# VHH binders against Putative NADH dehydrogenase/NAD(P)H nitroreductase, part 1

All scores and structures are predictions.

Target 1, 191 residues: Putative NADH dehydrogenase/NAD(P)H nitroreductase, of Methanothermobacter thermautotrophicus (o26223)
Amino acid sequence: MKLLWTSQHIKVTVHIDGKVSKMDVLEAIKTRRSIRKYQDREVPEELIDKILDAAMCGPSAVDERPWHFIVVRNREMLEKIPEVHPYGAMVKDAPVAIIVCCDSSLEKIPGFWVQDCSIASQNILLAAHSLGLGAVWTGVYPLEDRVEGIRRLFSIPEHVIPFSVIPLGYPAENPGTRDLFDPDRIHLEKW
Unless a header shows other numbers, all headers, positions and changes below count from the first letter of the chain; antibody chains are not in Kabat numbers.
F, E and O are the ipSAE of ESMFold2-Fast, ESMFold2 and OpenDDE, as the mean of both directions, binder to target and target to binder. V2 is 0.75 times the mean of E and O plus 0.25 times the DockQ between their complexes.
Where letters were taken out, [cut] stands.
The coordinates of atoms that the task and the answers printed are left out; those that the model quotes come from them. Centres of patches stay.

## First folded at step 3 (VHH)

Design g1 (from c7 with D59Y; framework vhh_7aqx_2)
Fold by ESMFold2-Fast, scan of step 3:
Structure g1 (fold): chain B 191 residues (1-191), chain A 125 residues (1-125)
Amino acid sequence: as target 1 above (191 residues)
Amino acid sequence: QVQLQESGGGLVQAGGSLRLSCTTSGRTFSNYAFSWFRQAPGEEREFVGAISYSGGSTYYADSVKGRFTISRDNAKNTFYLQMNSLKTEDTAVYYCAAEPSGWSYDLTTAQYDYWGQGTQVTVSS
């Protein structure tokens, strides 16, 4: 059995209800907001599968793709995250969280795993938004106390670095829209 | 600890059907993902199908897609592989496996710590 071979030949059937919001890429990018309040409603595993598929589609330096993901649904485990992550208080109220990790043994070029895991984290946020869910990126790396706290809590090996914790669920808030375009930050030809 | 036991194997003619069962025993656990693998003599153990923790997602190897169906019955602590339109190439020892919730995304790349002892399926021509 080769696990890589089996994943290449697997087809997934996903059923989602008619309440899924469809939006184009630009709309998704412009309207995504950090969501920290969630409905008391479970997120179907099928939507998590779609989100993680999107997370792995990002570019990575020298195609190293060092990311690993931990999906946390266990209520007791979610309630422990705020103990090691001060800004993770909302995680205990979320039905599910994704922990984005870097397996340092997969790193081919020093330091670029940070960009790789940032891309994966952003894809999770955008994919969640496109599927009618809300999420927020809570930072772990490079804060050593948070890195070690999350590693200990989830039995993460020393060669694996937890990068971000992303709680997600059906949104229980609508923060509205933002206009962030600033032409003073655009320079033509030279600074 | 969860323990797994397969049943339902046997001899069947090509074109026939067979249903395998995998019963779990031991401690009460939250939702598990379950998989079926098979191994023919002299070959590596290969993936056949999987069912997610919720039962909402199923995955199949291309060689069995459309012929085999995986399902679960949480009230009976049992999951199943319904095998239709059997071919002689389906002859193998079939193993069930379990993955605990909360650790990994990709069911097919997860490390399975809990395995059954296997059940023989022989498909005659």
Scores: ipSAE 0.000, ipTM 0.102, lowest interface PAE 18.6, mean pLDDT 80

Design g10 (from c7 with D59Y D106E; framework vhh_7aqx_2)
Fold by ESMFold2-Fast, scan of step 3:
Structure g10 (fold): chain B 191 residues (1-191), chain A 125 residues (1-125)
Amino acid sequence: as target 1 above (191 residues)
Amino acid sequence: QVQLQESGGGLVQAGGSLRLSCTTSGRTFSNYAFSWFRQAPGEEREFVGAISYSGGSTYYADSVKGRFTISRDNAKNTFYLQMNSLKTEDTAVYYCAAEPSGWSYELTTAQYDYWGQGTQVTVSS
């Protein structure tokens, strides 16, 4: 099989277009939008590997890095996600989804795994956007019914908590940019 | 700058209690967040507990939660780790650390500017 990463680097095949992006970090942050409509086109494994590498590069409380990821490409499994996640209807139409999980056995301080998995989720969204893909974060934790539904569907053990489901694909919509800067939320020196 | 010095380590029987102190020199004690870390032989240095600069927030590793309590006394430039219900697994060198921030998210060794030299805690069965 093709190993897309080894040691300290990711192997990239010549079969992806290789277009050099001029999107810097600030541009990626400012222009990323939730994408729920996808082209009928497969996402190469090389791009998923790059996204997962980026996901694991986020800061983590006490360097606990409790995240685990499930990559779902199986159409039958993707079609079952909306049954346990009512706002996850778009997942069945995506070519791939990533489930972000916390392995509680890796937790070094209680509670910070939520922030750790949030950071990993946001990095997935930003990395996908920088690579020309669209994605959306669909919430699982802390909604008990969704947590248990996803756990059952993917045979996730009891000490592992599914945090988010992120469908990804080439975007079939362009919602445009948003101007969200609000100076009333910035306080200099004191509240 | 601040200098840190641990004290209160020693030998204790399983199920017993021990209080560690970390004394600091410096004019800005109240502006620092403080943490305790420990390192057992052959293992990495691991987080134990932390207290924010205001004293309003405390955090503990799961392995010690409910047994250890961190506190601070700004008048004495000292912070403490009260260790109850000690287990043989708590045997380690305990280090205190200080960070001049409101509270850093990562709580890693890299975020702390100042460290003590360590104090040995040995828990016998």
Scores: ipSAE 0.000, ipTM 0.193, lowest interface PAE 14.1, mean pLDDT 81

Design g11 (from c7 with D59Y L107Y; framework vhh_7aqx_2)
Fold by ESMFold2-Fast, scan of step 3:
Structure g11 (fold): chain B 191 residues (1-191), chain A 125 residues (1-125)
Amino acid sequence: as target 1 above (191 residues)
Amino acid sequence: QVQLQESGGGLVQAGGSLRLSCTTSGRTFSNYAFSWFRQAPGEEREFVGAISYSGGSTYYADSVKGRFTISRDNAKNTFYLQMNSLKTEDTAVYYCAAEPSGWSYDYTTAQYDYWGQGTQVTVSS
């Protein structure tokens, strides 16, 4: 079965604590933080649609776009993730999670699916933040035990590789922003 | 903010054992997942092991699996790395790291918000 997603009526504003805010792209990148505490509040389907639309807008090597997504809302399934992912504890408390996958049958250039799925994962995090949600990227690939565990749990075919699990919800924590700029990592003309 | 302080590093002979400790300062210890990383001379910082905030899950790098054990003591606001059957290849500065809410997994440092200052472990032949 296929899911069809369209870029109909996308709202590019963020909701924070019942308020609507606008942020530019640079500020969104600088203020996004990993969020692991969520309100007991459902995320509307329309916001997930907007996030997945943004995820698919990322650049892809040779335009292969190998990503597929599993949207998990079922509480019983979310509660089983900790059994196959050592750091799945917060996922069972999240209202929804997105599993980013690579369909290897769509791969046109070997190995670049990792970059493609990383880009999709980051776009999910930024889109969630822009919409007033919090999210965190939890790694699956390249740890074979986690890849196999997630594959079995969600009946993922052998030719599809689970890459990341991203729980998301309305944030119940507000970490401060980080000052990460380090000019010592910038080299002009030569190393 | 969580403040972390490592202790227990030192010089040990190959085949020996050493226990590292990481103590946190004035925070809700039980809300954090904890990890150990190491940095060998001339190398990048690499993941060693992790414990979830419930203590129900542990994870180890393949290079240390079966030899190292991570544990936590919530009453003492301290977590540990028990290192057995030490090899010269284990020589490194060991760092402890924390993140809130029990989800921290990467071999990379990108998802960690809090770090200790490091403690030197030297394994001689």
Scores: ipSAE 0.000, ipTM 0.130, lowest interface PAE 15.4, mean pLDDT 80

Design g21 (from c7 with D59Y D62K; framework vhh_7aqx_2)
Fold by ESMFold2-Fast, scan of step 3:
Structure g21 (fold): chain B 191 residues (1-191), chain A 125 residues (1-125)
Amino acid sequence: as target 1 above (191 residues)
Amino acid sequence: QVQLQESGGGLVQAGGSLRLSCTTSGRTFSNYAFSWFRQAPGEEREFVGAISYSGGSTYYAKSVKGRFTISRDNAKNTFYLQMNSLKTEDTAVYYCAAEPSGWSYDLTTAQYDYWGQGTQVTVSS
């Protein structure tokens, strides 16, 4: 195989009815849905690596990039997440979950780590969708009981804050798309 | 479109103060946001502070907040970093930088089109 370019963008392809199609960025954004039901299939490490690479490519306040990630594949650990996160019941059924964390020692400007970790979380969701996977953002921060529960469960040090738990896998559901465009929320030149 | 030149660096004792200036050449000074970065030997360039093109917004790194103040004087095409309560950890080459599209959420070194040559600040114990 001969590659014309040494620096290549990742080409996103989606299999639809056994056919390969390309998903552009706008399509990925518009068709991404929260997926809470997963096939009994392992997610290859290569796909997790691509998702985490995409997560780290998000903008961050003053380039502080405070995010750290825990990849959880251990079934016993995944099964314990619902004990500390009541709306995380689907996590026990996922083949893998990513915990997005903030290392507060990397914080350069106070308070913006929340936005940074939100961007990383959304990039995980979009990247997973573009690779034919489904995922859902389950909230941890700022709910103190969930933050402490996840911290204890995964031996997260005091200076690190668990932000979100994102189970992912091959989707076992196909929710319809949403038409969310509302022109009444757009104000020209003034409120 | 913009050229930047730092001045005001030097040797100062811990607890002392310095004011850095960044003078610009160009008629479009008011259209730019400005930032200060610093680089200690063997380290990456780190963000220090930023001021918007209107001067209405200022942002500081956690390590300098409360000690450093950034300001601008559009009539003189100059912006400043007032450094108070200096610590030995503040020893670095300080760079001024300009961004024509205004202050971005992601303030990476790669986003800035214009940089000064740097000025050395040494804080002795």
Scores: ipSAE 0.013, ipTM 0.457, lowest interface PAE 8.5, mean pLDDT 83

Design g22 (from c7 with D59R; framework vhh_7aqx_2)
Fold by ESMFold2-Fast, scan of step 3:
Structure g22 (fold): chain B 191 residues (1-191), chain A 125 residues (1-125)
Amino acid sequence: as target 1 above (191 residues)
Amino acid sequence: QVQLQESGGGLVQAGGSLRLSCTTSGRTFSNYAFSWFRQAPGEEREFVGAISYSGGSTRYADSVKGRFTISRDNAKNTFYLQMNSLKTEDTAVYYCAAEPSGWSYDLTTAQYDYWGQGTQVTVSS
């Protein structure tokens, strides 16, 4: 008994002139840019779910996986972020933001939660880019005023540390790609 | 930190089925990846199968693919190896192992910190 498997198209998609193309991993890494201008368009919850799934797939020290995520779509809350994050002005114009947090009660090895949450943050940026969205990482930790400001704004408990705020949406800018390869930073066999 | 205890081993006829269980005690079960290994008489201990901390990923040795299935039940602090279509070559002592650093930052040297005592599986012709 042979069943014909028609694969639903798994799309890693980049919008180019209204067309859709597939982006491989290396291309996604090399072409991802910080995007701070967004179209006035809602981001479907399905795409946010895909992005958060990717965020949780990162490696984590001793598999501690200390990350928690707050998804913010409320316009009034997004508009308050620049009050506690001076470089987060673009967040008020984004349709959604993700706050990456560390639950310190899940930490198994001291200090590695920073790397865990950094990896989660980067996976959010790459996943967003691969899905045709734009995003930017705005730093919260280790700046005490930003950590406490975000904590109070979103009622984050004391044992949880806000790490980054990542606004995202359909891009309204195209900064192009960068040639960042610098062979002077590569040392063969020894320093 | 975590203690492991195998059960379900025994004698079974070729073509039969057997389910091994590994019960865990100690710290957070859901934060561990789990594996099964086996050691036949006179041979080195070999990998059989593994399941990730989320249960979303499984890996199997080529010799058991399609016949063995690994699963976990976080509510019971137990993980399993379902062995179907058993062959005489599957005769071995089976060990369960916990990997607190399994896929974490590719820290493979620290991944097999906790082992069970082993359970004998004998497949007769």
Scores: ipSAE 0.000, ipTM 0.090, lowest interface PAE 19.1, mean pLDDT 80

Design g23 (from c7 with D59Y W103Y; framework vhh_7aqx_2)
Fold by ESMFold2-Fast, scan of step 3:
Structure g23 (fold): chain B 191 residues (1-191), chain A 125 residues (1-125)
Amino acid sequence: as target 1 above (191 residues)
Amino acid sequence: QVQLQESGGGLVQAGGSLRLSCTTSGRTFSNYAFSWFRQAPGEEREFVGAISYSGGSTYYADSVKGRFTISRDNAKNTFYLQMNSLKTEDTAVYYCAAEPSGYSYDLTTAQYDYWGQGTQVTVSS
């Protein structure tokens, strides 16, 4: 026998452009959009540290946590990314980018590093959004030319695989949210 | 803000050719990658082809390789889909798209934020 408890709505307090905003997790997930236009404004190191802390908190297969991160702020290096990543044109205009990598020497179960690095990439996007920043996931793995291009550009060792490049900054665009719920993709009890 | 306008669709016989155009306005054209998608009645939008911002890389769905060619003209703020050896299976509404999210695992799967209104292509037998 149990007493019934009132479910409470928990909100996270976020500082955005000098103002305080409250956003719950569900709202963050539903309102996050890919942002490819950035203000000409520096992103503080403190915010990058918070984003990377959040990235490392994701679930990982057998707790292998194979992710490594390269933080790129150098304008010359950012401008070279589109040469090896054809859909990365927006990266050259971002104040900072994070490259998500897998250290294969940390892998405990073959193949699950892809899921681990996907989780880390999504956490970067959500954390950035919650902190008032915009970001976009640009794909590297499994496109061989992009993997090798990014590897060469950033002197990444042979046993480390670049997975994604995520430019981020203060957004200079605000696309509307999407209504993506499709009940035809939900099957009850069986297919 | 970027705006996209397709043109060049129509009715053509199997084995024929069509050239679709997508004209952009608003933001700087040369900084964007562009793609073509198509949608047959009752189906989801399918990737057709893509061209990088520099024009140095192109990608095509297996169903159109060797028959379709994507190109861009930065001076005209326009990009194109040249469709040769058309088949009845190519009948669809064709959409152009800009500022693609990166392909993470599958070259045929992409999410795009900017779309055109679509142009109908009908291939008769």
Scores: ipSAE 0.000, ipTM 0.167, lowest interface PAE 14.5, mean pLDDT 81

Design g4 (from c7 with D59Y S104D; framework vhh_7aqx_2)
Fold by ESMFold2-Fast, scan of step 3:
Structure g4 (fold): chain B 191 residues (1-191), chain A 125 residues (1-125)
Amino acid sequence: as target 1 above (191 residues)
Amino acid sequence: QVQLQESGGGLVQAGGSLRLSCTTSGRTFSNYAFSWFRQAPGEEREFVGAISYSGGSTYYADSVKGRFTISRDNAKNTFYLQMNSLKTEDTAVYYCAAEPSGWDYDLTTAQYDYWGQGTQVTVSS
């Protein structure tokens, strides 16, 4: 016997530029895919603001909320990211990217900023998806060369740590559905 | 189901030491992580230190690291804050707090289920 892991009918209504969109939370989580191909179409500032609002609503260890965000729209700067992040080649083709950073001066408990910035990054991905955008998390921390490269490229102070680079835009690809549920990874009461 | 009561506060001279105790009542003391917070006059409550439910992990604010030590005694249902090399800027009301099931990842002061009443620590110059 297994517990029921069926999807619940929890629905969220989102108003975007006067238009109503509806998405179940579980649907958003299960249908989000990494998007690496973007339309040549600008993302409105309003949508970026909504995404960043959602990013800051994540849980944070001792409520330290150490995250800072750099919004990059400048084409010349976006084109330089692959020079310091080789697996971020798709960033140059995105209309916008968000760099998630940790301000170490805001840390209240050492080391938990990694989880905090991971949560902020995932919330950006989910919020983007819920708003009809596509995004992908490209790793910066803990890869020393990428951390230093991004820091120098965006004039990030020494006490601030770049964590992730998340390009986003209107998707120009539609990857297929994935079924990742594996009941063998669920243990009841004990290992 | 935990109630918390601080003790050990008082007046101490700069460079001195003081030990705060937080006595708990409840059946599950060993299943809780515990924290100390403080609030100086005119300031918000700030994190000071924490100890995991196993006692194997301790965490400190940078301002107190190396000077303060948090510990727990499960047999006495009590946890402690040993404060050494006290500075005038350590003057505050100190609060103890309990977190069931270890660290609550969204560990906001407004969302803590269990707080003590506070104990005053005054450090004179």
Scores: ipSAE 0.000, ipTM 0.121, lowest interface PAE 13.5, mean pLDDT 80

Design g8 (from c7 with D59Y D106H; framework vhh_7aqx_2)
Fold by ESMFold2-Fast, scan of step 3:
Structure g8 (fold): chain B 191 residues (1-191), chain A 125 residues (1-125)
Amino acid sequence: as target 1 above (191 residues)
Amino acid sequence: QVQLQESGGGLVQAGGSLRLSCTTSGRTFSNYAFSWFRQAPGEEREFVGAISYSGGSTYYADSVKGRFTISRDNAKNTFYLQMNSLKTEDTAVYYCAAEPSGWSYHLTTAQYDYWGQGTQVTVSS
């Protein structure tokens, strides 16, 4: 078990199993980084369950909640993802990936499913980070070749649209944090 | 794709316990979420409890919380409903159901395509 203290006075406790027992929400948002290198170590199903629970807690347009998720642990299937997703090379090295999908039959207002699935994807990234894992968002929709490639690879029905592929694992890199605050992008009362 | 079969029902005295089992066929058991429903004479089927694909999440109807426990054994392709402190109002036919997405449960019967045949539980006073 490791106890980490940040410059923002955040107490973070990390266990060998990757369990993060305490992290401030703002610090999680500020310290989350895209992770593309993973330890050769299995991610427990309990952590995937917590991540997917968090994904489904996101807001959605008129509460349509159109998301479905595919959890991929099979190495042979993970190794095939880069063949249909050019920027998904890191997926073959991950112990697990989550494919975020939209069931179009659940859509109540046209087009808002993209925002719904983006919110779910971000919740996956933040939840993974809070649990001591690393993840990266790789885009599928709206690139037609990637959508159809992923659909064929995972036998996804025509009324379901794959939105993103998110590989996850215990991080084997630490890129550090970024200071991205830009006051020139903030306008008070008017443009 | 999945077939379900209940067992373990029977007659029990109020305050007693029963364990229901639901066995499934196929290589996809670990990918499914599972639910228990029950139906009393003259009533519609009502939700009892559910377990996610990993067993990490369980859900219960208010009427059974604290008395019933749902669990699963992926090695045996079986999931269970442990019923404790049984009451006469628990008398019903108990059905198991499978949710192929594995992530959630549904409170309405219309959302499930895979059902068992049912097993009778009778609680006597």
Scores: ipSAE 0.000, ipTM 0.140, lowest interface PAE 17.0, mean pLDDT 82

Design k10 (from a1 with D106S; framework vhh_7nfr_2)
Fold by ESMFold2-Fast, scan of step 3:
Structure k10 (fold): chain B 191 residues (1-191), chain A 126 residues (1-126)
Amino acid sequence: as target 1 above (191 residues)
Amino acid sequence: QVQLQESGGGLVQPGGSLRLSCAASGFTFSDYAMSWVRQAPGEGREWVSSISGSGGSTYYADSVKGRFTIARDNVKNTLYLLMDSLKSDDTAVYYCAKDLGYSEWSYGSGTYFDYWGQGTQVTVSS
């Protein structure tokens, strides 16, 4: 990877024998899509590290930062996820998945860890998209059976709550972008 | 008023084929992912397959992958499940289910269903 030039909001990154990639923040937000079909191609550890760095840069309630992450690359473990998350069948086909967890011992304000872990999960999706990867957020919390299933599968302690499972890979599908702007949901000055 | 009406179930021999249909009304069909979920006697519900609103993405449980095909007709507001190489273990009531929202927008897409059909019985027996 070689940085060619950058400004505060625009950058160009070249991977040697790879692809030039650039994307501003609004473009990333508006063009990110849930990707559930992946190429049979490994995701470099360097990219996972960048994604997790971005995940930890999100705001958190009273700076509690309760998130922990499990990176799963083991094929046998990925194949077991659909057994405890029956609507997450795509996870077994991904080269890697990130499990976003809350360490409840780090929680300072009751209940806000859900928002903290949501922010971390969204940052993972946006960072993955900006790096040319596809990802999807599969829900775990607050579904008790999934929380318990994922906890048992990955030996997660009782004080830690699995929040989401996010499979990642190079995309093997290209869904079109959606224009979701709805001005009827915007109220000026009062309801 | 959302309505989901399944049909096409019946008795079939092992190795046979069936086509299930689900007629949908009361919502903009093409805006929602749709799923098939089954329940065998005395067992819990098992997710079988899902299809995105446009039909561009399909997903299958490992137990049915390669044997079943999910499809939709957005002009007719109809969901289909094409079932090949049926096994006795496929015996169940099959339910049509409407996802709560768009797959790309909901992290619980394929999990959160706001409406279910009444079900259609599939029996695989000689």
Scores: ipSAE 0.005, ipTM 0.263, lowest interface PAE 10.4, mean pLDDT 84

Design k11 (from a1 with L100P Y107T; framework vhh_7nfr_2)
Fold by ESMFold2-Fast, scan of step 3:
Structure k11 (fold): chain B 191 residues (1-191), chain A 126 residues (1-126)
Amino acid sequence: as target 1 above (191 residues)
Amino acid sequence: QVQLQESGGGLVQPGGSLRLSCAASGFTFSDYAMSWVRQAPGEGREWVSSISGSGGSTYYADSVKGRFTIARDNVKNTLYLLMDSLKSDDTAVYYCAKDPGYSEWDTGSGTYFDYWGQGTQVTVSS
């Protein structure tokens, strides 16, 4: 069914069942984790709208903004994703997934759409986490078999490239944070 | 054999304090970040706090900032949660969780699972 409005056009906070996070940005970045287990609980459309609004706020090369998004809630379609994405098994158990795509007709500078879509994907992960949801990035591009499998499954046109599949839901796990700071990877003033 | 054993829960009145402990064994404790998560009846798991392997970084959910303190003793292989100014909405089973040590790479193969303790019940009531 089609919704009459989205928070991208109409910014409202009304009857949201899920609690929004008051986490600051650094905390969100450091505590975000890939979540692969989800509660049997629907994600409100208002939260998906907020996540997509955040996704589109990322920078893009020459402001080309090549991204398009497919929101998948149909159970039968979610169950087919693991058939074309061998490491997307968790998607079948998610209440919703977002497919990040590049419309190549919007590309102004060759090759930078990959970075543009990577930034949008990360914003989706951070926004989901800040709203009390869990999500995981699953790669599609540049793996040819996955690109074509996802394209066929969702009737994606030839000029559009599926980049990533991001399942989302209320988390049913907490893997904890990681201490990844490595000073040997920091070089002062020169290599 | 990864083993996590929580203790220190119990019944406490609003405004009271508790100190939770988690005894860890079966892995190199100082190599892994550790977390406290809680679950109230009928609710999902809520992350409470995390501490890096070295203890140099700590993180808190906004609901507990200023009231809870996470700490670890890497010599004793023990994780702690110091809980002050407890509220009725803090009532939950508190679990000790180990970072699984798996890559965040989501296109590769591999088994993902959490290492959770048995939990310790905290009830904040009169």
Scores: ipSAE 0.000, ipTM 0.113, lowest interface PAE 12.8, mean pLDDT 82

Design k2 (from a1 with G53Y S57D; framework vhh_7nfr_2)
Fold by ESMFold2-Fast, scan of step 3:
Order: C-alpha cells, then structure tokens, then sequence
Structure k2 (fold): chain B 191 residues (1-191), chain A 126 residues (1-126)
C-alpha cells in the first residue's frame, strides 16, 4: 500500500494596494445586489478612483475603450437626476453617482460601444461591492428621453452618449440571497 | 409596514370610464416611482403605466396611450389611474406597484415591482 499525494487546491487571493481581498471573484458576482438605500456618509475619493480604474480594465471591442465617466457629488445635481430618470429616485439619497458615457469619436466598430459601456458599468458594480459599497445600475441608453434629459442636465456634448447612472454609497440595506441557476437555459452541443 | 390599497374597480360598459386609486402607507411615497400593472384571466402580467416620483414624467403601454392617464398626489400618498374609452380587452385585475428601481425593465412585466396591494377588478362587458 502506498500513500499518494493528492493535488491541493491553491487559493489565489487578490491584492489591493498590498492588502488581501476578503471576497473572491465568484463570491463578489454571486452576492452583489442592487443597493438603493445609503448611509449618510461620504465615499472617499480613493475608493472612487479604484472603482473607475476597475471600470476601465474591462475588455473592449478592438480596444476602442470609448467610455468616459462623470463623477457627481453635488447634492443639488443628484437631486435633479430623478426628474429626468423615473427609476433614479434613490440617486438623490446617494453621496455620489457615476455617469457612464460613450465618446462616439472613439468608436472603431459601430454599435459595440453598448457592450463596452455595459462591461464598464458591471465592473463599477462589482468593484463597489468588493470595497464594501452598494450601488445600482439605472439604465439611460437606449431610452431617448433619458439620454437627452441626462445630456442636458450635465452639459454632455452631442457626440457623447450617456449610457448609465450608478449611485454609490455605504449600504443601508442588506437584500437577501437569490438562486438564479436555471439548467433549462443550458443546451449541450446544439439548441 | 408598507401597504398599498387599490380601489375604484367595478363593472362598466364599453366606452365607459373608471378612476382607480391606490392609497400608500409605510414608506415615503414621494421618493418612489409608481406603476399600474394588470393581469387578465389566463394571461401574464402586463405593465400599464408609470409615473416618476415628482409626477413630472409619465409613461404608457401602447395599448392604453391616449385613453388612460396616470397621476399622483404626494400630499395624500395616493396614486391614480384615470381610465377612459374602456374596451373589453381592458378587463383585468389592476395592481398598484411600488417600483423596485430596476432600470432595464421597461418591457411591461409586473414581476419587477414590489406588489403589496391586493388589486382591484375591472370588468368591461356588454
């Protein structure tokens, strides 16, 4: 009889500025929730910088990277967002919001900027969650009234398209668990 | 606790009018967009109309545009649906819904709303 060495699973831990992350990628994806209630507490500029860095690290069609971001901390401006975005009522209570935009002058492949800005938006949500913040994606594009409302409110030029508004803050709610795995949506080899 | 109480339904002849009301309590009504959603017998939920938290913006399903008007009174914490030129196809249970704030669901499904109301029956017949 011989004892055989079994392969051990190596845990890979992500380092953030020399600090070990307490949440792995799968846990971040599975536990992220839309957070619409925020503490009356400012979000440090350093955390916003980390979130925006993560947003810009997503894959982009032919590396066009058309995203631009507006960081809104001004309370008066945050309070005006729900007037042009009916599902943005929570934004007025957030300490900060990020507006994800496409600069169409940077577009190399027509239409793929939507996927690029979606990736950036999701990275913002995951990065915020990993840093102990809550956030929610409120959709702007392709709803023409919301696009023009947000454009006008933030003086966004015509060649730039506002894509999403993402309020962020320290969470004041803790939504429950969900199980979204649906095997009926998985097809082996063919439809 | 959050409560939504619908009223104003009933039996009406084709071409008639009804006013639905929804009394809201247990939350800051003026902070939320509100919607009306209906469900006809044997069918799925259909989104009817939405109103922004301030009342400044209103949205309607194509099936009801020009016939229905959504309104709100933030002082009385009440949502309204003014229904004109009613058709047999408008027969359904109408639900008042507090919006969940999900942004990608302008498709007309009630499953993305926080329903705390019992609904009110509207029957258009004869």
Amino acid sequence: as target 1 above (191 residues)
Amino acid sequence: QVQLQESGGGLVQPGGSLRLSCAASGFTFSDYAMSWVRQAPGEGREWVSSISYSGGDTYYADSVKGRFTIARDNVKNTLYLLMDSLKSDDTAVYYCAKDLGYSEWDYGSGTYFDYWGQGTQVTVSS
Scores: ipSAE 0.013, ipTM 0.242, lowest interface PAE 8.1, mean pLDDT 82

